# VHH binders against a4x776, part 28

Target 1, 306 residues: a4x776
Amino acid sequence: MSTSMSVARSLPGGPVAEQILAEVAQEVTQLRAAGVTPALATVLVGDDDASVGYIRIKQRQAVQLGFASPHVRLPASASQADLQAVVTQLSADTSVHGVLVQHPVPPHLDFDRAMQALDPEKDVDGMHPVNLGRLALGLPGPTPCTPAGIEALLAYHEVPVAGREVVVLGRGATLGRPLAMVLAQKRPTANAAVTVVHTGVPDWPRYTRRAEIVVAAAGVPGLVRPEHLRPGAVVVNGGVRYAGRRLLPDVDESCATVAGAMTPRVGGVGPTTVAMLFRNAVRAARRTRSSRTPVRLPDSGAPAGR
Below, E stands for the ipSAE of ESMFold2; O stands for the ipSAE of OpenDDE; V2 stands for 0.75 times the mean of E and O plus 0.25 times the DockQ between their complexes.

## First folded at step 13 (VHH; framework vhh_7pa5_2)

Design z05 (at its last look DockQ between E and O 0.20; V2 from the best seeds 0.00; counts 0 for: pae E 2.6 > 2, unsure alone 64.96 < 65, placed apart)
Fold by ESMFold2, look of step 13:
Structure z05 (fold): chain B 306 residues (1-306), chain A 126 residues (1-126)
Amino acid sequence: as target 1 above (306 residues)
Amino acid sequence: QVQLVESGGGMVQPGGSLRLSCAASGFTFSSYAMSWVRRAPGKGPEWVSTISSSGGYTSYADSVKGRFTISRDNAKNTLYLQMNSLKPEDTALYYCAKGYEYTWTGDTKTTTFDYWGQGTQVTVSS
């Protein structure tokens, strides 16, 4: 093939997130006009600086969209019973429609065990086992946020997915596995031939070199390099690490010389993940309104009790 | 292992006073809000009073305002309830309850965990 030094088309996530959040805001307005204030509760255990920062960003976004944003902060020394009691109380509170427990929790706590106490209908992350089962069966339910964001990003940028060869590099429970299920669904924005590979496959590059779309989801900085790609491939970076303040994506920047389109290092998949969180939250509020009359108790500093 | 041990109950005539204590152990007492909850004969639990972790915020049920005072000594891991001008309707089993604080759109509020101590009986009669 003749020499060419083209640069890949950028696939920014910001415009995708803006479109999704505009739709969420419209739904919030409709719910509030009907007497329902959507509420996203957040739970933080301890005071880890990164986790505090993530919570502040989510709280500001919630207020901007018109959500109530209840927030529980437990001491770092909180017991498993304390965390599970908070999750159970928020699950039972009909004025709360979505619940997010900020990960990671301190190492003496079992995050997965605490999340089992959460009502699957309030699972805004889409990672509760019931909701992953719904995804696997093609049933309605909240979709894991980053996988849903990637599908939306590809659709927004008019990247054909249906019938295409997609390779997901990575097999984690939060991204690689659910993404494979999402992109295999029977719909125009999915319906792909999906192959999942990982670093335990000795020659994983032979799979990525044939793919029309490669989604990096391994969490190994710089793992995907230009020699691993078909010329003109679409490359999505879902996995990242940080070295200090610098974001280190799985996909090396030089891949832009071979790829036809590529998510940027900053402002790629990340914004879509946050947008999908709020989409799950507003849909949860709509479901609880339609299933029964909401019971919202005034908060006065009094114990709720059973 | 969380332990909450209430004491200071007893029988008292109307208009009398009692001071309840709650000795706390098995958790960092100063990090949690604390509440008093009571259960009258044949009734469900009724919230009485709450104090923030620092002691800077207190709140009372209307039925006890002006008569009861909640306080805490974080150095001694002890919660107190001073009850004055007692009435027969104050007769109940009084529980000490560990709680947590949360915000709702900027307002700080408290609630209790769904586990309490064994209680101390207060009887106002004769």
Scores: ipSAE 0.350, ipTM 0.731, lowest interface PAE 2.6, mean pLDDT 88
Fold by OpenDDE, look of step 13:
Structure z05 (fold): chain B 306 residues (1-306), chain A 126 residues (1-126)
Amino acid sequence: as target 1 above (306 residues)
Amino acid sequence: QVQLVESGGGMVQPGGSLRLSCAASGFTFSSYAMSWVRRAPGKGPEWVSTISSSGGYTSYADSVKGRFTISRDNAKNTLYLQMNSLKPEDTALYYCAKGYEYTWTGDTKTTTFDYWGQGTQVTVSS
């Protein structure tokens, strides 16, 4: 009986991103037709080649989608006050609907502090504390991009999430924690039984071996191995590091021999994250429009004096 | 209400110098970058210079680099532009503007500032 090593079904993020971006493009078109030009501002501090490259990609994508793309570049020597001033300015600019501060910033700068100066309504990363609070409370607002992308990815590939046991490996502020909140939401594409495991859980494999869905969010290359998985489990690699240009995933490729479905090493969650950024941006623009619609106070019908 | 009031403009001969001032009110001046923009006759607005909120960073258009110096006094809510070695090409209405210039990709808008002053006229003529 040749045990046909059933290779896990691939869960690519590219098609997901394409779909989302197509939707965004349509929404942008609609907004433009209504006289609103969605604008996604980007802020770059320093001259890091990688960061510059990322910004360029985002700007190009923004333009392709029909966004205005204002950009502010600060020198690497910029002060915290300088960065905050830019963020404050962009927050106050009514022509700007979304703001992205490119991470990382130079080490002498406090990124989180700068983000606190951002209008939460313009937070396209969804990482503003107010928006994380909204997420925690089940209130509407920008959702963290990577968690939102993962939800969308699972939904696109028709992976059942509702009622499923999901283990999130990692509790980082950018992925693990917000993802746990996202997947616990009362939505058809969420509503999961979510467990978060982390470095404080010495026997974390006990949990992942039970999980129907495992999302790696630890940022530790090769952390998830086949022996840590339930046969047939869905495995999402959210945590990544880079060695130069080489992507180092949390999930070892050998997991494909045990998993039922798995994100690819390249082109998994990453594309979806970017798409979610633009979704947040266009939604921010839409919200701004709705708030400016003057509530026509009902004409107090003056009673015709008899 | 945000107000920006420029002064110090005038007529000078080529090679001359002027110092422009901008008095700012209606906002926390020290919390915002400030810029100078100019508009020459028949031309669109041209960014001239920007200074960061703290004054620690300054930038200049290539056309004025080495000749113009932007500075600020946050205690006085005042922005300055020292213009040296003035050229006829520098003839323009000079505006004080609040904030950084945004470089816009894909849009026709090249320069966006929140607020502009009324401008002060600088004329460089022999």
Scores: ipSAE 0.194, ipTM 0.643, lowest interface PAE 1.7, mean pLDDT 89
ESMFold2 (binder alone), look of step 13: mean pLDDT 79; pTM 0.783

## First folded at step 14 (VHH; framework vhh_7pa5_2)

Design k01 (at its last look DockQ between E and O 0.05; V2 from the best seeds 0.00; counts 0 for: pae E 2.8 > 2, unsure alone 64.6 < 65, placed apart)
Fold by OpenDDE, look of step 14:
Structure k01 (fold): chain B 306 residues (1-306), chain A 126 residues (1-126)
Amino acid sequence: as target 1 above (306 residues)
Amino acid sequence: QVQLVESGGGMVQPGGSLRLSCAASGFTFSDYAMSWVRRAPGKGPEWVSTISSSGGYTSYADSVKGRFTISRDNAKNTLYLQMNSLKPEDTALYYCAKGYEYTWTGSTKTRTFDYWGQGTQVTVSS
């Protein structure tokens, strides 16, 4: 009996990103037709080659989608005040709808502090504390890109999430924590039973072996192994590190022998994160338009004369 | 790689004059608007002046209008800032910046800066 080792179904992010970006492009077109040009500002501090490259890619994508793409590059020697001033300026600029500050910033700068100067409505990364608070409260606002991308990826591939046991491996501020909040939301593509495991849980495999869906969000290459999974589980690799140009996933590739479905090593969550950035940007532009529509105060009906 | 190198800064008395220069490289200088930005001690960056790619259009912050003159030599890939009637409040690190003008629907122009130099120090003190 040839145990045909059933290879996990692939869950690529590329098609998901393409769909989302197509929707974004349509929305941008509509906004332009309405006289609004969505603008996504980017801020780069320093001259890190990788960062420069990422910014260029984002700018090209922005333009392709029909965004305006204002850009500010500060020298590596820029002060905290300089960075905050730029963020403040972009926040105040009514022609700018979204703002992205490129990571990393030079070590002498406090990125989080600078982001506090950003209008939460223009936070396209979804990482502003106010927006995380909104997420926690179930209020509308920009959603963190990677968590939003993961939700979208699962939905696109018709992976049931609602009512399912989901284990998030990692509690980082950029992925694990916000993802847990996202997947717990009362939505058809969320509404999961979410457990967060982390370095404080020595027996974390006990949880992942029970999980119907495992999302690796630890940023530890090869952390998730086949023995940590329930046979047939859905496995999403959210945590990624790079060794040079090589992507190092949290999820070992051998997990495909046990998992029912798994994101590929390359082209999984990454593309969806980028797409969500632009979705947040166009939504930000839409919000600015709606706020300018004068709320017609209901005509105070004159009391019928007695 | 884009490079902007400022020069011409120094110490001057109130009422004095300085001429700043910015040598640009790594891009087609004549295709881009250029700007001066300054940062005073304890303050954030302040836009000072912008000149269009051709040099046909110039704009100034209200604080420097009538005193400063921006110019460029596209053949030399050089941006200039003539600063006259200098005041103590003009003391700052002056940056050359690669600037863009966006024309929005409704003829509103937005100025952005793609790249900043390292700056040249201007100190106005009695």
Scores: ipSAE 0.362, ipTM 0.688, lowest interface PAE 0.7, mean pLDDT 90
Fold by ESMFold2, look of step 14:
Structure k01 (fold): chain B 306 residues (1-306), chain A 126 residues (1-126)
Amino acid sequence: as target 1 above (306 residues)
Amino acid sequence: QVQLVESGGGMVQPGGSLRLSCAASGFTFSDYAMSWVRRAPGKGPEWVSTISSSGGYTSYADSVKGRFTISRDNAKNTLYLQMNSLKPEDTALYYCAKGYEYTWTGSTKTRTFDYWGQGTQVTVSS
């Protein structure tokens, strides 16, 4: 007697990112036709090879989508005051709609303090405290990129979320916490029963074993194993670490034998995160145009019949 | 109100030196990077040099590296440009500007600074 091996349906992020970026490009075209050139500014501190490479890729993508891409580079020796001066300048520049400061910054600099000086409307990462507060209150604002990407990925692959039991494994400020807020929002692509667990919960597997959707957001390689899942669950690799150049997801690949659907180790949520950065940027430019629309007041003197 | 007043320009022979000054007011000078920009006859603005708010970082256009030195005195709200080994192609109206230069890609934008002064003329000729 042999039990056949089944493999979970793959949930790649590449097609999701392609759809989002096509929509962004169309919105950029509309803004340019209306006289607005969307501009995504990038700031790099130092010359770390990986950071230089990431910035260059983002700049090329911005130009391909039709964004202007102003860039400021500071030496690794720049002071906190120097970094904050750049952020303040870009926040005040009406020709700049989004700002991205490449992380990490050199150890003597406080990235979070610099980003708090940024105009929340130009926060393309969606991580400014004001924008996280807007998310918590259900107010409009840029959404953190990876959480937004996960919602879009689930929607694209037609995974039902509304009314479903979703477990987010991890409570970090950059992924698990904002993701829980995103998936609990009152809309068809969210509206879930969301439970947040973490490694500090001794029997966290009791929650993941009953979940219809598990999002691993702990940043602990191999944490989620087949015995932690109900058969047929949807599993999303949100958290990662690297060993050299190898990506080490929270979800062990053997989970594919139990899960009904699963994001791949490479090409899962990552591409959606990048796409959401540009969606936040084009929306920032659109908000600037909308804020210039004249306000029409109600006519209190309108004549009444009879 | 931001005000930038340049001085120290003049006529010099090739190989000569000049020191430009810029008196700044209307903002906290020590919080901002400062730049020099020049405009030669019949040409658009050309970025020359930038100094960070602390003075710890400087950058220069390739055309002036090794000949020009930017500096600042935050106690006096003054920006300087020491210009040595001057060449005829350095002839221009020189402006000081508040802020960092942006390197623009995918744009026809030519204005890199929101605030600059009236300029001081530098003429390098026999």
Scores: ipSAE 0.324, ipTM 0.698, lowest interface PAE 2.8, mean pLDDT 87
ESMFold2 (binder alone), look of step 14: mean pLDDT 78; pTM 0.776

Design k02 (at its last look DockQ between E and O 0.01; V2 from the best seeds 0.00; counts 0 for: pae O 16.6 > 2, placed apart)
Fold by OpenDDE, look of step 14:
Structure k02 (fold): chain B 306 residues (1-306), chain A 126 residues (1-126)
Amino acid sequence: as target 1 above (306 residues)
Amino acid sequence: QVQLVESGGGMVQPGGSLRLSCAASGFTFSDYAMSWVRRAPGKGPEWVSTISSSGGYTSYADSVKGRFTISRDNAKNTLYLQMNSLKPEDTALYYCAKGYLYTWTGSTKTRTFDYWGQGTQVTVSS
């Protein structure tokens, strides 16, 4: 009896990103028609090839979406004061609606300190402490991009989240922690029972084997294996490391033999993160307008229109 | 064994309403998203609506959006489709479907389901 090993359903992020970006483009068009040119400023310190590449991609995408894309490049030798001055200036610039400071910054610089100079309203990454506080309090504001993307991805693929047991592997500030907060919110695409496991939990597989949804957010290649999953579980690979150009996922590919659905190794959460960046940017621009006309910002976590 | 039994179909005039039901058995109903799919004569299957396992999330095809409402009662293992403002174009065999899969061919997204009922006929005619 050939047990047809049911291959896990793929959960690609590309289509999700495309939908979100299309929505963003429409919103940008509307804002322009209303006399507002959304602007996403980018700040790069140094000349790291990877960082330069990422910024270029984001700038191109911004332009394609109809954003103004002012760019500030600082030399690698820039001081903390230089970086903070740029961030402060961009925060004060009324023509700039969103600001992205590209990670990483040179080692002699304190990124977190620089971000304290950023207007939380212009934080398109959603990682400003004020915005994380807003998230924790259930207040409107920019949502961390990767967590928002994961919620959107699950929603797009019609994965049930509300009332489901979700285990988040990892408690990082950029993914695990904010994701737990996002998925616990009272929204149709969230409202989950969320458990966060981490290196302090000796038997973390006990939790993941019960979970209906597992989100790997640890940044440990190959951490999640088939034996750690409930058969039929939904598996989201959020944690990613790179060995050169090769993406190393937290989730081993063999998990597809046990999982009911899982994100692909390439083109999973990544595209959605980028899309959420631009969503945050256009929403920031809208908030600026609404100071004149109340624009109901769609709730930060739900994909607009479904 | 998974069983899906649709009911509530019939003939109705344009502008009329019908409520479809699907009785589910053979699986934990509350753990699965459920969907309605329809097949019109001479046409391929068309996705109509999906509801999450908890009922907190719903989605609709553009062709039925604003007119149809999907709901479920997990205590009764029953899926519903309230169809209002029915049009001749809504004439089809309506299937209850368990689960969901997406397949991509190029840029085209296709919904696939792991189990289907026998269907209930809906005919909208003057």
Scores: ipSAE 0.000, ipTM 0.227, lowest interface PAE 16.6, mean pLDDT 88
Fold by ESMFold2, look of step 14:
Structure k02 (fold): chain B 306 residues (1-306), chain A 126 residues (1-126)
Amino acid sequence: as target 1 above (306 residues)
Amino acid sequence: QVQLVESGGGMVQPGGSLRLSCAASGFTFSDYAMSWVRRAPGKGPEWVSTISSSGGYTSYADSVKGRFTISRDNAKNTLYLQMNSLKPEDTALYYCAKGYLYTWTGSTKTRTFDYWGQGTQVTVSS
């Protein structure tokens, strides 16, 4: 029998993110010309160096796009009430259109409880229970960033999704669950037959081997291997883990010898997640264009040097 | 390592104008919101104005609205405050501050600045 080695078509997320961010920048320009400056507030609890770094990157991108970027820092000792008060105040501030609370928060704080105090219209992560309910019902609202990024990635690369068998491997609240809802929506870039499996399903590879599209969303490095795939399948690596600075995808790179198309180890889904954050933020600003008087927060204005 | 150097202060008569400048170094200026804070004789610090990193978002204390204009030149790493229609109560030491930060403790808001300069004196008299 004669066999020819082939390599899966690459599905990079960088070009996808660039297109989305160009559209966001254009919308920011239009809103500013109309007298609305889109504003994304960021909240950091504590001073963990990694979290400070993530916020700094997002602040830089916000600047480049023309967003106002107010920032709130709380001490690591802040109470749950302190965190919820910040979220409530930012929800009420008409000059702020989106709010991002940097995760993780210190262990004594309940992140999910704090986020429930946020105005769902300002939830740029798309994880507020009201927005997940909107997603489930097919109603307008911010969508979780990584699931939205995956849909956009598949659309950009002209991967047919409508009517196709898609298996989502993983059931986490931030990716696997909302992704299944996203890809089942009635629209040309979705409308899939979606099956969710996870490592608790004894023969989960039986499902992935029949799928035309497999999205790995488990956060278990190397979980998906060539023997788990239908030849020619499209493989999206949504789940990641890091060893130092190295990104460890759920999908083993050898899957490229069986897959028809595959996201690269670096520069796959990740860039689209950041782009969708800003898309949610600019859309939030558009929704508040109706006549609203800005609410200004009182402050003591003390230079602290801390 | 962060360095903020204010200039442009001086003595003016009521109704006069001054333009303050703040030269910034030791950080990527265009990544940060910048603020002016002032300290009048015998009083605590008072926030005056904030400008977003791009310059597209500005805010002002009620006491200066319509009279002061904050601006920035990211190519020159310089923050400005144009002060018109000056009043004796504007007499203060004016500081340039890095950031647009605030924290909450319960219902109490504290606007926190990581770094500020040495200040430039503005005196409105006679």
Scores: ipSAE 0.000, ipTM 0.133, lowest interface PAE 15.4, mean pLDDT 83
ESMFold2 (binder alone), look of step 14: mean pLDDT 79; pTM 0.789

Design k03 (at its last look DockQ between E and O 0.01; V2 from the best seeds 0.00; counts 0 for: pae O 16.1 > 2, placed apart)
Fold by ESMFold2, look of step 14:
Structure k03 (fold): chain B 306 residues (1-306), chain A 126 residues (1-126)
Amino acid sequence: as target 1 above (306 residues)
Amino acid sequence: QVQLVESGGGMVQPGGSLRLSCAASGFTFSDYAMSWVRRAPGKGPEWVSTISSSGGYTSYADSVKGRFTISRDNAKNTLYLQMNSLKPEDTALYYCAKGYIYTWTGSTKTRTFDYWGQGTQVTVSS
């Protein structure tokens, strides 16, 4: 009764991230030759060990790619006004092209309020409301990193998306919602029939069982199981939880016995998210490299002689 | 209310140096990025340089890089511009401006300064 079983094709994100970062490095070289040093400012509030580690990895990668990497450290006791001032100053600083505030911030601080003060053009996460509005309207702007990474991952591995039935399982602001908008865009790497479902939809498996591509974006470990998939489906594991260092994906690994292709538990979408951060950063620098940006001095702003 | 008073302008020969000052009042100076903007005869305003609130970050227009140095003294509420190797094309009315924001009209992104001073005239001629 023991027979050889097919194993889903792996869709690793590492090679995708490498290609994106190579392109970013080329763009940085071009900008520096034109007299623009791309600059990604990082802001850390407090000393939480995990947050310190994440920001250090990003800082090192930025420097390796050729970015200037100014850093602002605030004590854990910093006030909302202190955080707002930093974000406002970096937003106003013409030598800074991208700003990253490491999340989470201490619980007495309002991260979302701080980010509203940020110039949307410097929003390397692509999550500023103005940039989500641009996405919804099909206008150019920084794109949300994980959705962009998933699109690039599917394109890299030559997974057909255009005209396909894609189900996004999950409706979070950081992945599920923006991903649906990304994959519906009119372009060869998107142009999909996208359905968003979530655990509040009775019989959500009816939708995933019909889908050619399923993206799990719910943040519920083990939610997607083999019985929820059509044979040969492409499965992208976007939603995760952590138990300490242990990554707990939404997609049960047994789905590999039914899926045609599947992202691995480790080294799937995650690396592409980090790479897209730097792609947003270098594009921000490209948009602001010209010293010919118009200046306006409104007459009503300056006090008349007194 | 907000007041910005520029000084230190004058007439100099090409290759000369000049130091501009801007006295600020009516706001918490140390909370804001400050800029120099210039307006040459018959032309619109041109951004020259910006310095962050702490003084830790500076930026310059390509036309002045390596010749001009922006600085600030937050204890004295004063902004400075050291201008070296002056050229005739540096002739302009120089304004001290409080911070900046980007405003958008369609796809056009504009540096907008809501407060600036009366300006100080710099004239570079042989």
Scores: ipSAE 0.027, ipTM 0.588, lowest interface PAE 6.3, mean pLDDT 85
Fold by OpenDDE, look of step 14:
Structure k03 (fold): chain B 306 residues (1-306), chain A 126 residues (1-126)
Amino acid sequence: as target 1 above (306 residues)
Amino acid sequence: QVQLVESGGGMVQPGGSLRLSCAASGFTFSDYAMSWVRRAPGKGPEWVSTISSSGGYTSYADSVKGRFTISRDNAKNTLYLQMNSLKPEDTALYYCAKGYIYTWTGSTKTRTFDYWGQGTQVTVSS
């Protein structure tokens, strides 16, 4: 009896990103028609090739979407004061609606300190402490991009989340923690029972084996294996490391033999993160306008229009 | 064994309304998203609507958006499709479907379901 090993359903992020970016483009068009040119400023410190590449991609995408894309490049030798001055200036610039400071910054610089100079309203990464506080309080504001992307990805693929047991592997500030907050919110695409496991939990597989949805957010390649999953579970690979150009996922590919659905190794959460960045940017621009006309910002995590 | 039994189909005039039901058995109904799919004569199957396991999320094909409403009663293991403002183009055999997978070929998204009912006929004619 050939047990047809049911291959896990793929959950690609590309189509999700495309949908979100299309929506963003429409919103940008509307804003322009209303006399507002959304602007996403980017700040790069140094000349790290990878960082330069990422910024270029984002700038191109910004332009394609109809954003103004002012860019500030600081030399690698820039001081903390230089970086903070740029961030402060961009925060004060009324023509700039979103600001992205590219990670990483040179080791002698304090990124977190620089971000404190950023207007939380212009935080397109959603990682400003004020915005994380807003998230925790259920207040409107920019949502962390990767968590927002994961919610959108699950929603797009019609994965039920509400009332489901979700285990988040990892408690990082950029993914695990904010994701737990996002998925616990009272929204149709969230409202989950969320458990966060981490290195302090000796038997974390006990939790993941019960979970209907597992989100790997640990940044440990190959951490999640088939034996850690409930058969038929939905598996989201959020944690990613790179060995050069090679993406190393937290989720082992063999999990597809046990999972009911899982994000692909390439083209999973990544594309959605980028899309959410631009969503945050256009929403920031809208908020600037709404000081004149109340624009109902769609709830920070539901894909607009479904 | 998974069973899906559709009911509520019939003949209706354009602009009329119908409510379809699907009785589900043989699986934990509340754990699965459910969908309606239809097949018109001479056409391939067309996805109509999906509802999440909890009912908190719903999606619709553009062709039925604003006219059809999918709902479910998990206590009764029943899926519903309220169809309003029916059009001749809505004439089809309507299937209740369990589960879903998405396959992508290029830019084209395809929905595949793991189980289908026998269908209930909806005919919209003057």
Scores: ipSAE 0.000, ipTM 0.227, lowest interface PAE 16.1, mean pLDDT 88
ESMFold2 (binder alone), look of step 14: mean pLDDT 79; pTM 0.786

